# Miniprotein binders against a2bj90, part 11

Target 1, 235 residues: a2bj90
Amino acid sequence: MSRSARRKTSALNTVLRVVEVFASIQGEGPFTGTYSVFVRLAGCNLRCPFCDTRYAWSLEAGKPLGVEELVEEIARYEPSLVVITGGEPLLQRHPLNSLVEGLESLGLRVQLETNGILPAPARDEQLWRVYHVVSPKDVPVRVPGAKLHPSWVDYARATGRAWFKFLVANEQHVREVAEYVAKLGIPRSRVYIMPLTPEKLDMKELLELHSRIASLAVKWRLNFSPRLHLLVQLP
Below, E stands for the ipSAE of ESMFold2; O stands for the ipSAE of OpenDDE; V2 stands for 0.75 times the mean of E and O plus 0.25 times the DockQ between their complexes.

## First folded at step 3 (miniprotein)

Design ld1 (at its last look DockQ between E and O 0.03; V2 from the best seeds 0.00; counts 0 for: pae E 11.8 > 1.5, placed apart)
Fold by ESMFold2, look of step 5:
Structure ld1 (fold): chain B 235 residues (1-235), chain A 115 residues (1-115)
Amino acid sequence: as target 1 above (235 residues)
Amino acid sequence: SDELRELSEEVLEIAYEMIELIDEFRKTGDLELLKKFMELAEKLIKIAEEALKLAEEAGDEELIERIRELVKRIEKAMEAAKKALENPDDPEAIDEFIELAWEVIEYLFKLIEKL
C-alpha cells in the first residue's frame, strides 16, 4: 500500500478523542469575529494554573469519534472557520492530519490553536496548509515545562500561516514579550498580546483590562487580541 | 524535594530531546534515530526507578501510579521501535512507533506535572 493510499484510509477510519464540538464566534487572534465551529480535542502536555478548559487535560476526557463522522458533523454547521483546539491538539497529531484532510476536501477553512511545544507542521503534512495561532507559555507567564519549539518561527516565515499570541497582565509582561519576539526574530505583524483574565472578573473589570492591554499594544506596536467571547458571553 | 526537582529537570531534557528525535525521524526515516530513541528510553527507565524509590518512601500513591504508567508506555514504544527497525519500509510499523513515542512524551509531561 502506498503512503498516499494509507493517508486516504486514515481519514476514513481514524479516531480522535474529542471533548466537545460546538458553534460559536472565534474570540481571539487574527480571525476574531468569525462564525466558527470549535473542535476541542482531549489531552494536554501542560497544566497551566490559569487554564479555563481544565476538563480537556486528560486524554480520557475525550470520547473516541471517527474522523469521517466528525467531518460530517462539522460540515452540518456550515462554518466559516473550523477551530481545532483543546488541550493540546498536536498530541493527537496523526489522526488530526486525517481530520484536516477531510475538512479541506470540503473546502472548509481550518485554524489550529497550539501551545507550540510540539514541532510545527512539515510540508508533507495536511497541517502544513492550515492556519495556526501559537500561544507560547514560557514567556511571560512562565508555565513549568513550556518551551516554544523553534520550528514555529521557521514555519511562520516560510508560509505566513502562523501567528503568536501571548497572555499579558501588565506592561512588564509586554516588555518581556517584546524582548522574546525580538530575540527569536518574530516580526511584530505576527505577534498578538491578549489580556490574561482572572477567574473572578466582572464586566467593568474585564473592559478596563481590555482597554489597558489594548493601549499597551498600541504603545509597543503589537497587535491586540481581545477575548471577545468573554465580552459577549459566548462559549 | 530537591531530588525530585533534579529528576524533573532531567526528564524534561529527555522529553525535548525525544520531541526533536521524532520530528527528525519523520522527516528523514533515519533508522539510527530509532536506536537513539531506545537509548533515551533506557535512560528514562533508570530515572523512573529512582523516582519510584522516592515515591514509595514518601507514600505518594498518585506519583507511583504515574511512574508505572510511564514505564508501561516506554516498554511499548521500545517494542515498536524494534519492530520498525526490523520492518523499515512498513508504514504501519513506522506509524505505530511514532504514535507510541508521542504517548511516552505525554506521560513524561504528566509525570513532570506531579513532580
Scores: ipSAE 0.000, ipTM 0.269, lowest interface PAE 11.8, mean pLDDT 86
Fold by ESMFold2-Fast, scan of step 3:
Structure ld1 (fold): chain B 235 residues (1-235), chain A 115 residues (1-115)
Amino acid sequence: as target 1 above (235 residues)
Amino acid sequence: SDELRELSEEVLEIAYEMIELIDEFRKTGDLELLKKFMELAEKLIKIAEEALKLAEEAGDEELIERIRELVKRIEKAMEAAKKALENPDDPEAIDEFIELAWEVIEYLFKLIEKL
């Protein structure tokens, strides 16, 4: 007996606009240190002033790749984790569900990185079954147009497969994050604070910033995410 | 000082417990949770009195004023909790308590930021 998938929720569009595919170490969030393949999808629904990947903002920045071809390319790296990021990958939701289906059929673990503006996965999507790191942009640095979709809190409670990661520069930001997650009912165990890294920091400045934010994570009893790839000079 | 650091840890723990109680109360309507909130509020006032004494000995006028303001907010939230307990079918009394309880939590977080 095979799985009873609902065909109306299965993606028939099997082409994604892809900016880059590369192997690296996951430098952020709950899977920090994991050998990963990164799939950067094109397009974004925000224009964050601190964005490190402005080259991915336009859908036209991505080359069209078939899901089947992309799955084969990813599999050749033999990764412990597939990180699907962007832009905002949920802008390509339908073919993304097909990609996830293909990757999971090979036993590959998948993590999605999203700004959380678009709704969380529904129970009948393949995306329901994978890990999500949600990076809200409405707190602490307020980005115009950013608002976390409330379904992400429900998804996190229902599945235990979502974490919330916040860029912070100082203690005021950490306090605003603590207040925000408390009001939304997000458990602290699912919250990461991560250094908001200005452009052109030297290695000493970068390490000092990491140390300060990590100390605040201890004080406020929140999880800490490094930006490990910056510290070890990987992409 | 190490004493202020210890108090900061106790304050944070109470703030997190208050958050859990308010969240659970919103889900269940269990009035026993309001009584537990009042117990935490009384403990917080005791901590505030200890902090006030240390602030007075140190001549920290800003901290003195901040602690006195905190006590006023706690007292107001406790009055609202008592009113909600006496009028459990009044949605206005319950909403007022929730709003004032969150003001206490916000002010506690702002105080912790400074400690």
Scores: ipSAE 0.227, ipTM 0.704, lowest interface PAE 5.7, mean pLDDT 87
Fold by OpenDDE base, look of step 5:
Structure ld1 (fold): chain B 235 residues (1-235), chain A 115 residues (1-115)
Amino acid sequence: as target 1 above (235 residues)
Amino acid sequence: SDELRELSEEVLEIAYEMIELIDEFRKTGDLELLKKFMELAEKLIKIAEEALKLAEEAGDEELIERIRELVKRIEKAMEAAKKALENPDDPEAIDEFIELAWEVIEYLFKLIEKL
């Protein structure tokens, strides 16, 4: 292997394409309310119509950042949680494992947001140790090309470190989620439904939508995820 | 209705094709992609006309209004595509097309979420 090929492979394992790094409150899922640093990675394998972060779809939208530099940047915020999100973070799986290793070495807790299309972490990956919130896009919103990889169900069962978050707009969506998770054998305790928020809702409409979906969560015996950051006007 | 659901699935497929097309156009500047966009837009108009009939039969005034607004947005994007095709060296015409095409896609998805 030429010196050039080794340098290219080393750079691929230690460099992430990052759109943004910011501190906020985790607004969604099991860690709602946690002071968090968000790392938004570039590139997505989906084009969800309701995506609030379309600017992250292209890998080119991200700047190349070294893993070590990124770990130092994150650590300066003294976060209670590091949330790795983006388009689809698992598109950058190799350098992402290196990032997780660096963050865990500092005693930082890490949570990944993923669409669940790509395989769950293997036992030998650093990603195996972190928390995952999987947001399937095949149910109920039926994004083309979205299919939950079966390994996420197995990962959830094996580790207890995965939750499934579904976007819902109405009771029919909640029914479809309930049927889907029942068929997959996912415990309801690991399932969150979250309001599908169209762009440009006012605060009144946003609260009304939250109220409706929360009531449906109770009716269907599912967990409710707010979009807390929208309700409190944080990033 | 089962029929509205089928139409919604077709609309979703076209919306994704449009997204891919716009992404490719942004990368390549291939004017043939503008023609493909117009073909997809014409398909959407046909589906919208079928959906409009169903909405009228159901007496769903809100759905009728949304479908009419969709058609208007599609037509506007088609005009912009045509203008960009006729003026390929005008960056404003290209930017206007991309903007209006995305507005169509966004509106399609909002419509489907409400069906």
Scores: ipSAE 0.016, ipTM 0.277, lowest interface PAE 7.8, mean pLDDT 89
ESMFold2-Fast, scan of step 4: ipSAE 0.006; ipTM 0.538
ESMFold2 (binder alone), look of step 5: mean pLDDT 86; pTM 0.852

Design ld2
Fold by ESMFold2-Fast, scan of step 3:
Structure ld2 (fold): chain B 235 residues (1-235), chain A 115 residues (1-115)
Amino acid sequence: as target 1 above (235 residues)
Amino acid sequence: SDELRELSWEVAEIAEEMYDLILEFRKTGDLELLKKFMELAEKLIKIAEEALKLAEEAGDEELIERIRELVKRIEKAMEAAKKALENPDDPEAILEFLDLAEEVYEYLEKLIEKL
């Protein structure tokens, strides 16, 4: 009984490897402009050449934090949205479900950012009930090892709680995204294109890039995601 | 060699089972999956020993070294699995196991390409 009872509340249920927790404004995706707490989990199953958060790639980059402790830390910010990101948060799937349960018990809205390589939530997971922004890495800039798990499209259709966000630099990238989502049967209403921002753009260049990609979103009838935090100089 | 090709099919099957098991363990935290990992690791060591014998007969020094490195990685992952099973409330032990198990899987994928 002792080991069976502990299996339900194992370390994987109660501890997460956390890189950072901070308050900011959600700058991207369907909840742009929302006062949020960001929880960056350690570990990633990809090595994207354009990655801004290489410091989070290793699980060892994260500090072990208990789910209850993390919920209390998040709650102190009184956020309108909790953004769980990483690395790849689904690598810590089991304790992540426990975190989501704790956050929802406080009435907090949760959004997960994921690369979509690992399967979408099953109906018996707490993660089934929260919002997901999936950032496929097989298009338009193809990352080795990246392939969107097909269950994400099924999850999006079943729940209406998933969106697909793509980094784009030019119209050719937007065309590739449009072909990709059409092939997979992803509705345009669930698709966001977002500027692929090089590390050292000045503010004028950043705004011009946003304007260009936004115009392409209108032309191709896709949703546009800014990188608002970059424009207003927040983390 | 035809014999190495046959072994590569068995290795690929075990690699697929290990990948599925790692994903399920991350989803459930079910410690019984660590015992299944130990069983897969034992099977993999036996296959590696047979592959090592064939590599030695062929005089393929690079393949010999790669197979020996695989065995070392498997043994480390098995020790980490035992440690996690003995210390289920220690997140460091569980995360060390996951890191080492994923390294074994990644190494297997690369090795299969060379068989």
Scores: ipSAE 0.000, ipTM 0.131, lowest interface PAE 18.4, mean pLDDT 81

Design ld3
Fold by ESMFold2-Fast, scan of step 3:
Structure ld3 (fold): chain B 235 residues (1-235), chain A 115 residues (1-115)
Amino acid sequence: as target 1 above (235 residues)
Amino acid sequence: SDELRELSDEVYDIAFEMLELIEEFRKTGDLELLKKFMELAEKLIKIAEEALKLAEEAGDEELIERIRELVKRIEKAMEAAKKALENPDDPEAIEEFWELAIEVLDYLDKLIEKL
């Protein structure tokens, strides 16, 4: 069994719990419109009422995949961007760093989607060198337990590789976001507001919501993120 | 020594049990598993202390330093486990424990391979 224990110990740093891997177009944030492969990792440290991916909340929702196998699967899609999302990907931080190392060795561009509760990457992590879209859930949506870790602001300033994406439903939400980012010293050029889309919107209502939030972005001099995949009916 | 090789077999059994507990904790979030982790970590420290005495008797300075570093890492992981148990709603404390526990197992695996 000592050989089995040794292999299992090594594998623990190189195995990810993966819910799904699929090709699509990035519909959100600074890379909107990019041909991407999405890697959804299992597990989340929040229970957001508006969550579209509740099936990924449990770590057991993910199947164990070795980092090398996952890198090979991703590479077969020949993507312009690899989007690592979840749940909360930083809950699987150690094997995630190994995945990023493998993807970078192939020259692939990587973007991490995170709620920002866990600390930003340290300089000695592979994650330090990739792009991050941080989606705080403390403001304006006020999810219990959702506090942005302050290291994300320092990381954004030091690297230029983090953006902050906020879900908003109305102008009061945008005002709260503007006050929040000013207080934290987050540059407006790194801030996106995105429509908070309730269930049961038809296409006309979805377009009207996008138009309203985009107009608020112009008014408040913030960047706008659509939910493009919803508008064009892609996954 | 032959005694060091015998201890390495005992260490693998404990390391395997620790790995299973960490994997279960990852799936369930059951903080009671952290108490079991601490019990296994205490057993590893006792074995490491016995290995340290054998290394000192043999005058193996490199092995002495490596075993001391192992004990230091185990102690840090145990401290992180205590913090996670005291702050069960703090995801940062839980992640810190996870990171340090994995580092212990990785360091241990590399150390034993040289024996």
Scores: ipSAE 0.000, ipTM 0.156, lowest interface PAE 16.0, mean pLDDT 81

Design ld4
Fold by ESMFold2-Fast, scan of step 3:
Structure ld4 (fold): chain B 235 residues (1-235), chain A 115 residues (1-115)
Amino acid sequence: as target 1 above (235 residues)
Amino acid sequence: SDELRELSREVLEIAWEMIRLIEEFRKTGDLELLKKFMELAEKLIKIAEEALKLAEEAGDEELIERIRELVKRIEKAMEAAKKALENPDDPEAIEEFIRLAYEVIEYLRKLIEKL
């Protein structure tokens, strides 16, 4: 292998493009309230109109960091959970598998946040063994091109390590989610609905929206995800 | 082989250029970037055909199957790009192209790592 190709091949397995690393509380999904380190990877395969992290859309927005250095940085926080998010983390799948291997070797719990467009992990991937929160953008929010890859449903059934988190604004959205998950055979116990927060709500409006969506979760027998970090004003 | 190592180098360079073109297209909406992507995809097919000949000569049936799958995925992404170019006001056509283009890049990355 040429020197250039060897360096690039090594980088694909051992270097990640990272936008930011910070400690906070996981505000969403099945691990809400957990002291976590967030690792935001660069690059995304969608351009959602409601996206709060547009700065991470470009792969070039990320600083190249070696897997070993990133593991050491994360470990210094002594987190109960490592949340790998982005953009779309699976765009950097191969070095991500190496990162997961390093984190698991330290006994750290890993959660991946993904839009679910790219295929679910295969059994020979390190990613097979970690938790996944899949946030489909085809239903109910109808982002063009955001079709959920069918392998995520198979992965969820095989491993019990995937949950599906849907952004909802009203009862019609919840109805669409209920129909969608029933058609795909996703158990309700693995489904979360979360408030789709429009631009700048005051704290009263934000709490009222959370209350309404939570009430719909009870009515439709689905799990509820808050956006806790917004309610407690953490990053 | 030394030939396969050189092809791998060319493939990685094209894959990174394709990622950059897709990201720039998403920022600008410049359809000329989509045409450049198609030109790079055509170059990848030619490299894949050369790699296929080497795999057939070596009798590597697994590599032959993987290269053929890569070509199919590239062709699918190119058809989606063509549809997007013909229907630039259709956001579904554009997003389907972007989805398929990223799938090609990810498959290509996996394929190179196995070589």
Scores: ipSAE 0.000, ipTM 0.178, lowest interface PAE 16.4, mean pLDDT 82

Design ma1
Fold by ESMFold2-Fast, scan of step 3:
Structure ma1 (fold): chain B 235 residues (1-235), chain A 85 residues (1-85)
Amino acid sequence: as target 1 above (235 residues)
Amino acid sequence: NPDELIKKALELIEKAYELVERAWELFEKGDTEEAVRLMREAIRLFEEAIRLAEETGHPELAELLREIIEFMRDLIEEFERHLKS
């Protein structure tokens, strides 16, 4: 193999399209309240009507950034958690595995946020070793073309490193989630329901929505995810 | 039958995503040319789904699928740039 071919292969393995890198508090899911660095990767395989990060949909929205440079930037924040989100991060799976290897070599905890359409990590991937929050888009508010890959359920059972987070607006949505979880054999202990609204709410309405969905989580014996960053006005 | 046509559109969309999934597996293995070929096949399936969505009065689905196709074309151009460079 020529040097040119090796450079092309290396670049594909070591360059990510990155929209933004910032420090905040993880507002959602099992690690809510954790001081985190967010890495938003470009590109998405869905066009959700309720998406608030439409600016990340195209790969062209991301700037090419080397894995080593990105690891150094993240490390400077000294985070308790690195949250890799997007778009859909698994669209850049190959260089993402290299990023995870670099971050884990520094002892950093990594969480991936994914829509779960692409397969769960294989045992020989670095991604097998990190945490995953899967946000299925086939229930309760169906996004056309969205289907959870069945390997995510197997991955969750095998590793204990995946959770399933569902956007819900009312009790009917919670019932649909409960039925979906039962049908697929997803353990309820791995399920989070989170408030959904496609419209901007004032703070009183946002808190009332959180209260209602939290009450439903108790009633249906599911975990509750807030959108804490919205409540405390962080990015 | 509109219900049967929309069901067919959804099946085509699922098949297209299966091809995208396989394309990423091939890309991970360094089989970039074959990955691009499968992505182009996926685009053809999405284009058929657009036609069915329009026939069944689902313009929102057709618009969404056009956006997905544009994203996939951007991704293919990126892969092709790596092959050429």
Scores: ipSAE 0.000, ipTM 0.213, lowest interface PAE 12.6, mean pLDDT 80

Design ma2
Fold by ESMFold2-Fast, scan of step 3:
Structure ma2 (fold): chain B 235 residues (1-235), chain A 85 residues (1-85)
Amino acid sequence: as target 1 above (235 residues)
Amino acid sequence: NPDELIKKAYELIDKALELVWRAEELFEKGDTEEAVRLMREAIRLFEEAIRLAEETGHPDLAEWLRDIIELMRELIEYFERHLKS
């Protein structure tokens, strides 16, 4: 079992392709309710059927921004959390490490959102020190070709800085998630289930769905993530 | 002409990302050899985009594409080691 996703040489780039930067409340995962700045990076290695950010799939969707300029823009918001998302942020891994270094130098907490197909951070990367929310596309609503890189399980066990977040619509989905995480040896304490929300739910239906999935989280001894921004009508 | 060439570079990048998606589906089905072939074709398209970026005076884009190619080569190595059937 001794496998490593170690990088041997890393030339740090200082330019990122950025789709948008905005302030909001983190609505999902272990930091739900935190005042955050969201940095959406361009480019994605998947074409998910339920993707809400299809506009970020192309690298052309991103404006080239220098790391120093981006750090200054983020700092002006005075956030409690910087959420780096995309697309798939790890496609821009080298300049992303430089961004993380700059943000941590200011004492800012950083969370990365990733599909987990690309390897987890190696110990010599700045990304090793920040938080990661991994959204596997293996289960329960399978995206063809998507497979979690096993280094993420090792990273989560070694650091305690990774969580795994799954979109679920019903109890069968939760069962499939429970079987998946047990098979991979992912601790239940690191697992979140979150409602898979169709675009045309009214507020009553949205609350009912949240209640059902939260009840299933209790039954299956998993953590629950709301989609808080949808409930409070924030971006 | 230079504006058309940089547009062509982005078109190549979009096509390369589509090949990566198809390759990931083939890896899941156990078609590792065909998946690697598509990934290497994607790398070729990224390399062509690098050439166009350099010709049009966008060395920052070219360097960034080299980083993407490095990550894709690491992914190919991973799939060749772990997903053969």
Scores: ipSAE 0.011, ipTM 0.398, lowest interface PAE 8.7, mean pLDDT 81

Design ma3
Fold by ESMFold2-Fast, scan of step 3:
Structure ma3 (fold): chain B 235 residues (1-235), chain A 85 residues (1-85)
Amino acid sequence: as target 1 above (235 residues)
Amino acid sequence: NPDELIKKAAELIWKAIELVDRALELFEKGDTEEAVRLMREAIRLFEEAIRLAEETGHPYLAEALRFIIEDMRELIELFERHLKS
């Protein structure tokens, strides 16, 4: 293979299929309240019943953007945090590592949202150095094909850069999450429970649901994630 | 055309997931033999999607689909054990 052909192959392998890029406040997880730019990558390996972003399921839903172009677009927002979400971002792992490298070169903090089915980053990946919020879909309501890859538990213990976030509707769901994380050896300090929010809740119902799930988090000694953007009506 | 092939892969994945959802529903209702049949049909669709993902340069999609197939094969073993009991 010629140097020119290798350069073209590398450039093509640094193209991401992107659904949307927008500024908002991170409403969920360990960085709740942070001014963030959200990068939604196309493609997903699951079809969750409660998915709010079904438009991102196909890789065809995303437009091709070069890594350098995307880094420049993100940098214009001057974010405190870059949230890379999808779909499932790890389906585009090779160009995603290049994106992370570019963002880190600018001193930007990166958080990845992933369903955890694909393996956790290896030490030689740029993704090893960034934060990961893993949303397993095998508990409390099992989604077909949603088995968590065991390397995520090892990654979390080795780096302290992964957390596990679970959608819960009631105490039985919290019990199932507690049993699941105990069985897998996930530290409770790395676990968030978050309200499973039906589409048509009014603000009073939304706040009452948050209060109920937060109370369960205290009772079960788990961390609580709000869905702050829903409470303050941001995307 | 890589875009047409990955679109076909997505289409196959959606069809396979519908079959899996139906199989799980049938298993809960006691129709274990039909559940296994639908699961095996879904595996065939996922295998074709893996081939297309590999052809289009999406190795991580292919890897994710292999994990789904592995999980499904474990479920088939449990279903078949239930039939023998």
Scores: ipSAE 0.011, ipTM 0.349, lowest interface PAE 9.2, mean pLDDT 81

Design ma4
Fold by ESMFold2-Fast, scan of step 3:
Structure ma4 (fold): chain B 235 residues (1-235), chain A 85 residues (1-85)
Amino acid sequence: as target 1 above (235 residues)
Amino acid sequence: NPDELIKKAEELIFKAWELVLRADELFEKGDTEEAVRLMREAIRLFEEAIRLAEETGHPELAEYLRSIIEIMRELIEEFERHLKS
């Protein structure tokens, strides 16, 4: 490889566009309740009408940070889990692999949150070794263009490190999720349903929605994800 | 036929994403000029899909695709800025 090509590869792999870094409790998915540092990357390949992080949609919403600097910042929180979210983190795949490498070298556990439109990690990526919560947007709350890449099902089977989390508002949505995961061959043990929370719910409405969706999870033999941070008023 | 046009839009979107993934692989290998060329070709296909989405009464799909193009253009410019530095 030429010196110029090495410089280009280094630049591509060492800078991330970061919206925010903060400590909180993971409120969703299989690691609910874990003391975590959240790293929100800029840029998203979807415009979901129910999105609560619209400020992260543009790549320019993020400040450029070097991987080494970001690893040092995360490490200062001494987290039990590093949650990399966005936007869509896989839009910054190459520097993201470098970040994961740095975090794992410190013994930190990493979880990625992704919409699953872009392919799952390959075996030679650092991302192959971390946890993934995939949030398909093609069912039941159909977002235009949001097709799950089939490699995510293969990755989940091969590694046991992926779960699928679906936003649901009612029993019809849960039925559609059940049909979808059956068609794709996703085991129920890897499926979470989570309340689709419209804008401006009060606390009573939020609790009632959580109760209803949790009851449906029991009925349909699926896992339930709360939105715990909303219930306890954390970021 | 509106159904045929939206199917064509979906095929263009799929092909565009294949080019984006190939471009990422080429960036990793240091073939930056070819990678940028493929990214710009992908943008062209997304732009064609936007036209078809608008013709078939899917303004939400058109808006989504415009946002993808915006993000891709920002990424290309960022990479080109690092290359010039």
Scores: ipSAE 0.000, ipTM 0.233, lowest interface PAE 11.6, mean pLDDT 80

